# Designs tried in a protein design chat: VHH binders against Ras-specific guanine nucleotide-releasing factor 1 (RASGRF1). Part 6

Target 1, 187 residues: Ras-specific guanine nucleotide-releasing factor 1 (RASGRF1), of Homo sapiens (Human) (q13972r240to426)
Amino acid sequence: KRNQVVFSMLEAEAEYVQQLHILVNNFLRPLRMAASSKKPPITHDDVSSIFLNSETIMFLHQIFYQGLKARISSWPTLVLADLFDILLPMLNIYQEFVRNHQYSLQILAHCKQNRDFDKLLKHYEAKPDCEERTLETFLTYPMFQIPRYILTLHELLAHTPHEHVERNSLDYAKSKLEELSRIMHDE

## First folded at step 22 (VHH)

Design o02 (from n06 with S107A)
Fold by OpenDDE, last read:
Structure o02 (fold): chain B 187 residues (1-187), chain A 123 residues (1-123)
Amino acid sequence: as target 1 above (187 residues)
Amino acid sequence: QVQLVESGGGLVQAGGSLRLSCAASGFTFSSYAMAWYRQAPGKQRELVAAITRGGSTRYGDFVKGRFTISRGNAKNTVYLQMNSLSVEDTAVYYCAAEPSGKWFYYAELYDYWGQGTQVTVSS
């Protein structure tokens, strides 16, 4: 059912927003502060290399999620294509993240060789909101977001009548996301 | 318009029990996740308990089996049974709703809140 797909999408987005929130607030920001300490366990450059534009990604999806919730409030009429139209041009920020992801993990691995950093990181990962997940896991979540949108729109289209007002717009959005995905992974 | 109204708070002696209720209106209750948060003076708002649309529950670390969250979809109400209360449990307790059907660890991610109900535990 079309509505179920939309509700699932909302749930998935909520989860993603929380994941990003943890990434930024539980790891990125505390590590930035640590980098500014008298005896920093990590440098600002390494923090930047590890997290890249994660904070920007978080803000983007917080806004998008608010938009989705607003549309859901208009139930039973669920129109989402215009939100994707707004989101799509801004999704190019994922290019930086995706292309440098392996490098980020390498830097993180290198930093973990420092005992002070490793200890600090384990402390952050031990917080209840992490649910025993590692920083590497959180850094991986953004890698799946564009593919997830593509799959979601594919499923949504499968349940959207051809005469539906959003049919063409959703199809266009899906095509653009697929193009973006190719650009991010092929270059 | 989403409305959440808490009740059941009050003064209780240490070791006592309270049952909080949150009456919801203005939305399809069964589609939402519900949560209880609390805020003590000078402290940040913290998660007490949450329940997903599907009925899965989560509790704060301090709960230690003392509290139980439940929902009555037919009555559009979420409950918090609090047993073995201590002075440290004194706070304003807030009800929150999440349209995604998923609960959050962080209060700032919720958009819909009740006005809160005061719980005071005396020694």
Scores: ipSAE 0.821, ipTM 0.911, lowest interface PAE 0.6, mean pLDDT 95
Fold by ESMFold2, fold request of step 25:
Structure o02 (fold): chain B 187 residues (1-187), chain A 123 residues (1-123)
Amino acid sequence: as target 1 above (187 residues)
Amino acid sequence: QVQLVESGGGLVQAGGSLRLSCAASGFTFSSYAMAWYRQAPGKQRELVAAITRGGSTRYGDFVKGRFTISRGNAKNTVYLQMNSLSVEDTAVYYCAAEPSGKWFYYAELYDYWGQGTQVTVSS
């Protein structure tokens, strides 16, 4: 029951890490290089405004994913609460991403009016790992990841007895994520 | 610990076929995703084929139609059937495993690898 929720977390985190990897490697890094070319189709300022701190988010979640795998491998002991406690202080990065997300989409829409940029973007979106998803789609995945963690923690708590050693730590992690989600809603 | 052992490589004529096997131990094979990568000399590893725990498959762009990945969960083995081989398919073929049951496009995201099996296609 509780182990199944954790396995579902592992699957979801693997998918998210790959989504972030695609965002950074198929879009951010190639566009950053294009911005340094002789006739750049996009400025470095616009690249920064579109992608924000998404590369940092990617590295954070690679660390989180490795931590999750390590804890699952440590059966029969499955203690997750300290993993979330390590992650939560880093969520300032998410707040910044969420605060600026709509502006990033507006900058992207403006950049797409440049035909050279739009042709490049279409080429990047055509790569097989994108599976017919747009840059806008990849930029949106971080927006919904916090609610997804809240749902996962809710499910974990439903299978964690009140007297369990982790109970207070999981409750705290959930409350911190709900605080972030409230800020996201108010933006 | 996780162990992956590839076999079935060798020398084959262009147009021929090979079937690679990857025997797995030290984990619950049926819950893992499995993948085949290849690496030619001086090149980076590239995805050949992947299969999720549920049997859904993906192939590298160059492979669609010629190769087939499959898994025998009862035998803890993943297979790669390679047909219509050409000299460009010459490489070391590696088996990889992922505990989440999802596969990755990027080789650097896999933690578990075999030692590889050489496939050489002669004209």
Scores: ipSAE 0.365, ipTM 0.727, lowest interface PAE 3.5, mean pLDDT 86
Fold by ESMFold2, last read:
Structure o02 (fold): chain B 187 residues (1-187), chain A 123 residues (1-123)
Amino acid sequence: as target 1 above (187 residues)
Amino acid sequence: QVQLVESGGGLVQAGGSLRLSCAASGFTFSSYAMAWYRQAPGKQRELVAAITRGGSTRYGDFVKGRFTISRGNAKNTVYLQMNSLSVEDTAVYYCAAEPSGKWFYYAELYDYWGQGTQVTVSS
């Protein structure tokens, strides 16, 4: 049961890593290049405001995914300690992204009033790997990922004996994510 | 340790066919997604075909129905049947593996690669 939850976490992380790659490679990087063009449809400041630290999030999740794969291949050796060392920097980065999220969407909506930008954005959204999803959808995936991690850790804890040596580390990880979730929601 | 070994490359005339194989070892093959990429000189590595753990397939747009990816889980081998080859198909073809069972569009997301097999199509 426990192994099934861990494998499901691996599948979910792979999906999320691909979503982040699409955000950065199909949108952020091409728009950054467009902002440097002869007649730019968007400014560098607007690109920075829309995407903020998205590239950092992508890079950190590549590292996290590498770490997760390594721990699964070496189960049950040291998986929790190394995972938490990767998690802590991501929590700080997520707080920044989440606090900026509504502003990012507002700037994007304003940019879309420019016809040339809107046409270019629709061209990027038409790429096959986007699978008919919008830039707004990709910008929103990080907002949903934290609750998803909390649910996954809850399920993993449900299959971890209370006196198991890994119990405290899993509880700590879940509590840190719950703290982040509470801060993000203004409650 | 994951090992991927491609074979079946070589010289073929335009319009011809080749079948590439990628023998895998050091992991539970049936739980992995597998992919073929290619790289021509001076170009970026590009997706040719991918197959999930469950057998669902995806092809690069340039394939246009000419290539077929398949997997023999009993033989720990993934195959690429290439038909109607043209000069533009000349490249080194690489096998890649992904333990999540999902394939990626982006080559940089794969950790496990073979050393490649050269396919050269003469006109």
Scores: ipSAE 0.445, ipTM 0.725, lowest interface PAE 2.5, mean pLDDT 86
Fold by ESMFold2, last read:
Structure o02 (fold): chain B 187 residues (1-187), chain A 123 residues (1-123)
Amino acid sequence: as target 1 above (187 residues)
Amino acid sequence: QVQLVESGGGLVQAGGSLRLSCAASGFTFSSYAMAWYRQAPGKQRELVAAITRGGSTRYGDFVKGRFTISRGNAKNTVYLQMNSLSVEDTAVYYCAAEPSGKWFYYAELYDYWGQGTQVTVSS
């Protein structure tokens, strides 16, 4: 049912928000600090190239998650379409992340040739919240999330009557995410 | 309105045990994840234990098998059984709740908190 899809979406969004939080707090922020040290194992430019706008993506999705929680707390009244208005203006942020993702992984691979950096990175990756995942894995999660939203919107539309007030807004949101997905495929 | 009320704290001697309770109201308890955090003076809040909607558990590294989180869905209550207490366990213990049914590693991701219960371990 439509409500079941939304509750599953809440669970998935919580997972994604935590993944983004780990990326920013276990890796980005500590590496930014290390880049300012007396004998830095990584430059600020390389930190920026690896992590791109991931901190902005994290804050966007915290806002989206708060909005999703608020709509679920208003059950059985469940109107989601204006919530996706938070995501759609930020598609350029995702597009830039996607276009630069392979370059970010190349920069990371180059940085790992520095022994001090590699040792530090392995220390960060050993934290329990990483659950044996690498920085590369966390950098890749945003690439998976756009297809997940498209599947979720497809399922919501399948359970949304055609005359429903949200129908056109959900269709629009899905079409814009599909446009982004095509851009991801072409690059 | 989500409400979390901790109880069961107090003064205990080192080596002793306490059982903390967190009574929950204002939400469908069985669908939420629940967690215990603690904060000692001058320190940041740190995860003690978490339990998902389905009963899967996670513990902070310092717990070392001494504590057990459990939930009584019929009673809308989450529990923390604390054994083999030491002076380093002295802190305010907080209950937290998460509507997704998934727990978070980080305290700042939780929106719903109790007022806390003091645990003091004497030597």
Scores: ipSAE 0.441, ipTM 0.764, lowest interface PAE 2.9, mean pLDDT 86
Fold by ESMFold2, last read:
Structure o02 (fold): chain B 187 residues (1-187), chain A 123 residues (1-123)
Amino acid sequence: as target 1 above (187 residues)
Amino acid sequence: QVQLVESGGGLVQAGGSLRLSCAASGFTFSSYAMAWYRQAPGKQRELVAAITRGGSTRYGDFVKGRFTISRGNAKNTVYLQMNSLSVEDTAVYYCAAEPSGKWFYYAELYDYWGQGTQVTVSS
């Protein structure tokens, strides 16, 4: 049912928000600090190139997650359409991240040639919250999140009657995400 | 309204044991993830233990097998059994709840907290 889809959205969003927090707190912020050190193992330009707008993505999804929690806690009143208004402004941010992704991985691979950087990175990756995942893995999560939202909206619409008050707004949100997905694929 | 009430804190000798309880109300307890955090004076709140909706558990590295989190869904209560306590375990212990059924490493991601219960370990 439609409510089951929304609950699965809550679980998936919590997982994604946590992965974004790991990306920012275990990697971005410590590496930004290391770039300001006496003998920096990485430059600020390289940090910016690797992570780009990752911190902005984290904050926006934290807001989206809070909105989703609030609407689910108001059961049995379940109104979602205006929540997706938060996602639509995120499209530009995701487009920038996706366009930069291959470049970010190239810069990261170059930085790993520095032994001091590689040792530091492996230290960060060894933290328990990383669960033996690499920085590359965390950088990849946003790449596939838009397709995941499209699938979720497809399933939600499959359980939303055509006369439902939210039908048109959910269709609109899906169509805008599909447009973004095409742009990202074409580039 | 979500409400969490911790109990079971107090004074205990080093090497001793203590059992904390967190009574929950105002939500469907069995669908939430639950966690224990602690905060010593001048320190940030740190994860002690967490348990998912399905019963999977996670512990902070400092726990080293000494603590056990469990949940009693029939009683709407989450527990923390603490054994082999040392002075470094002295802190206020907080219960937290997460409606997704998944837990977080980061305290800032939790919206629902209890008032805390003091645990003091004396030598």
Scores: ipSAE 0.404, ipTM 0.752, lowest interface PAE 3.2, mean pLDDT 86
Fold by ESMFold2, look of step 22:
Structure o02 (fold): chain B 187 residues (1-187), chain A 123 residues (1-123)
Amino acid sequence: as target 1 above (187 residues)
Amino acid sequence: QVQLVESGGGLVQAGGSLRLSCAASGFTFSSYAMAWYRQAPGKQRELVAAITRGGSTRYGDFVKGRFTISRGNAKNTVYLQMNSLSVEDTAVYYCAAEPSGKWFYYAELYDYWGQGTQVTVSS
């Protein structure tokens, strides 16, 4: 049962890493370049305000994904304890993203009033990799992923004996994610 | 140890066809997503076609219906049927594999690659 939950984590993490990669490569990096152009449709400050620390989040989740793959490949022994050494710094990085997410969407809405920016953004959103999704959708994926991790940790705890050495680490990780979720609701 | 071995490349005239194969070993083939990428000199690797563990497919924009990806799980092999080839299809074609069963748009996210097979289309 516990192994099945971890495999579903692998599948979900791969998809999330892909969405973060699209956010950074189809939007953040091209807009950062556009902000350095001779006639910039957006300022560097606005790019930073819209995308926050999303590039850092992408890299951390690539590392987490590699760690998760390594644990699954170590069957039949599945040990998650040292994977949480990676997870806890990720939660700290998410606090900044969570606190500023609504403001970032407001800045994006303001930037879209510039016709040149809006036209450029629509061209980026038309790329096949985006599959008819908007920049707002990609910016919001980290917020959706947090509840998914809470549910996954709940399932892991349900299949982790109370005396298990990893029990306290899983409880702590779930508690930190629940704290982030409360911040999301109280914004 | 994961091994991917491409075959079926070669020299072909414009308008012609080739069928590429990628033989896989060292992993549970049916649970992996598989992809074909290509790389011309001085260019980035670009997605040609991908197939999930469940059989859903995706193609690069340049394919325009000319190529078909398929998988033979009993033979641990993924195929790429390439029709109506043009000179711009000249590249090294690579097979890639992903253990999550999901494919990636971006080549840098794949860990497992074959050595590649050269496809050369002449006029």
Scores: ipSAE 0.441, ipTM 0.754, lowest interface PAE 2.8, mean pLDDT 85

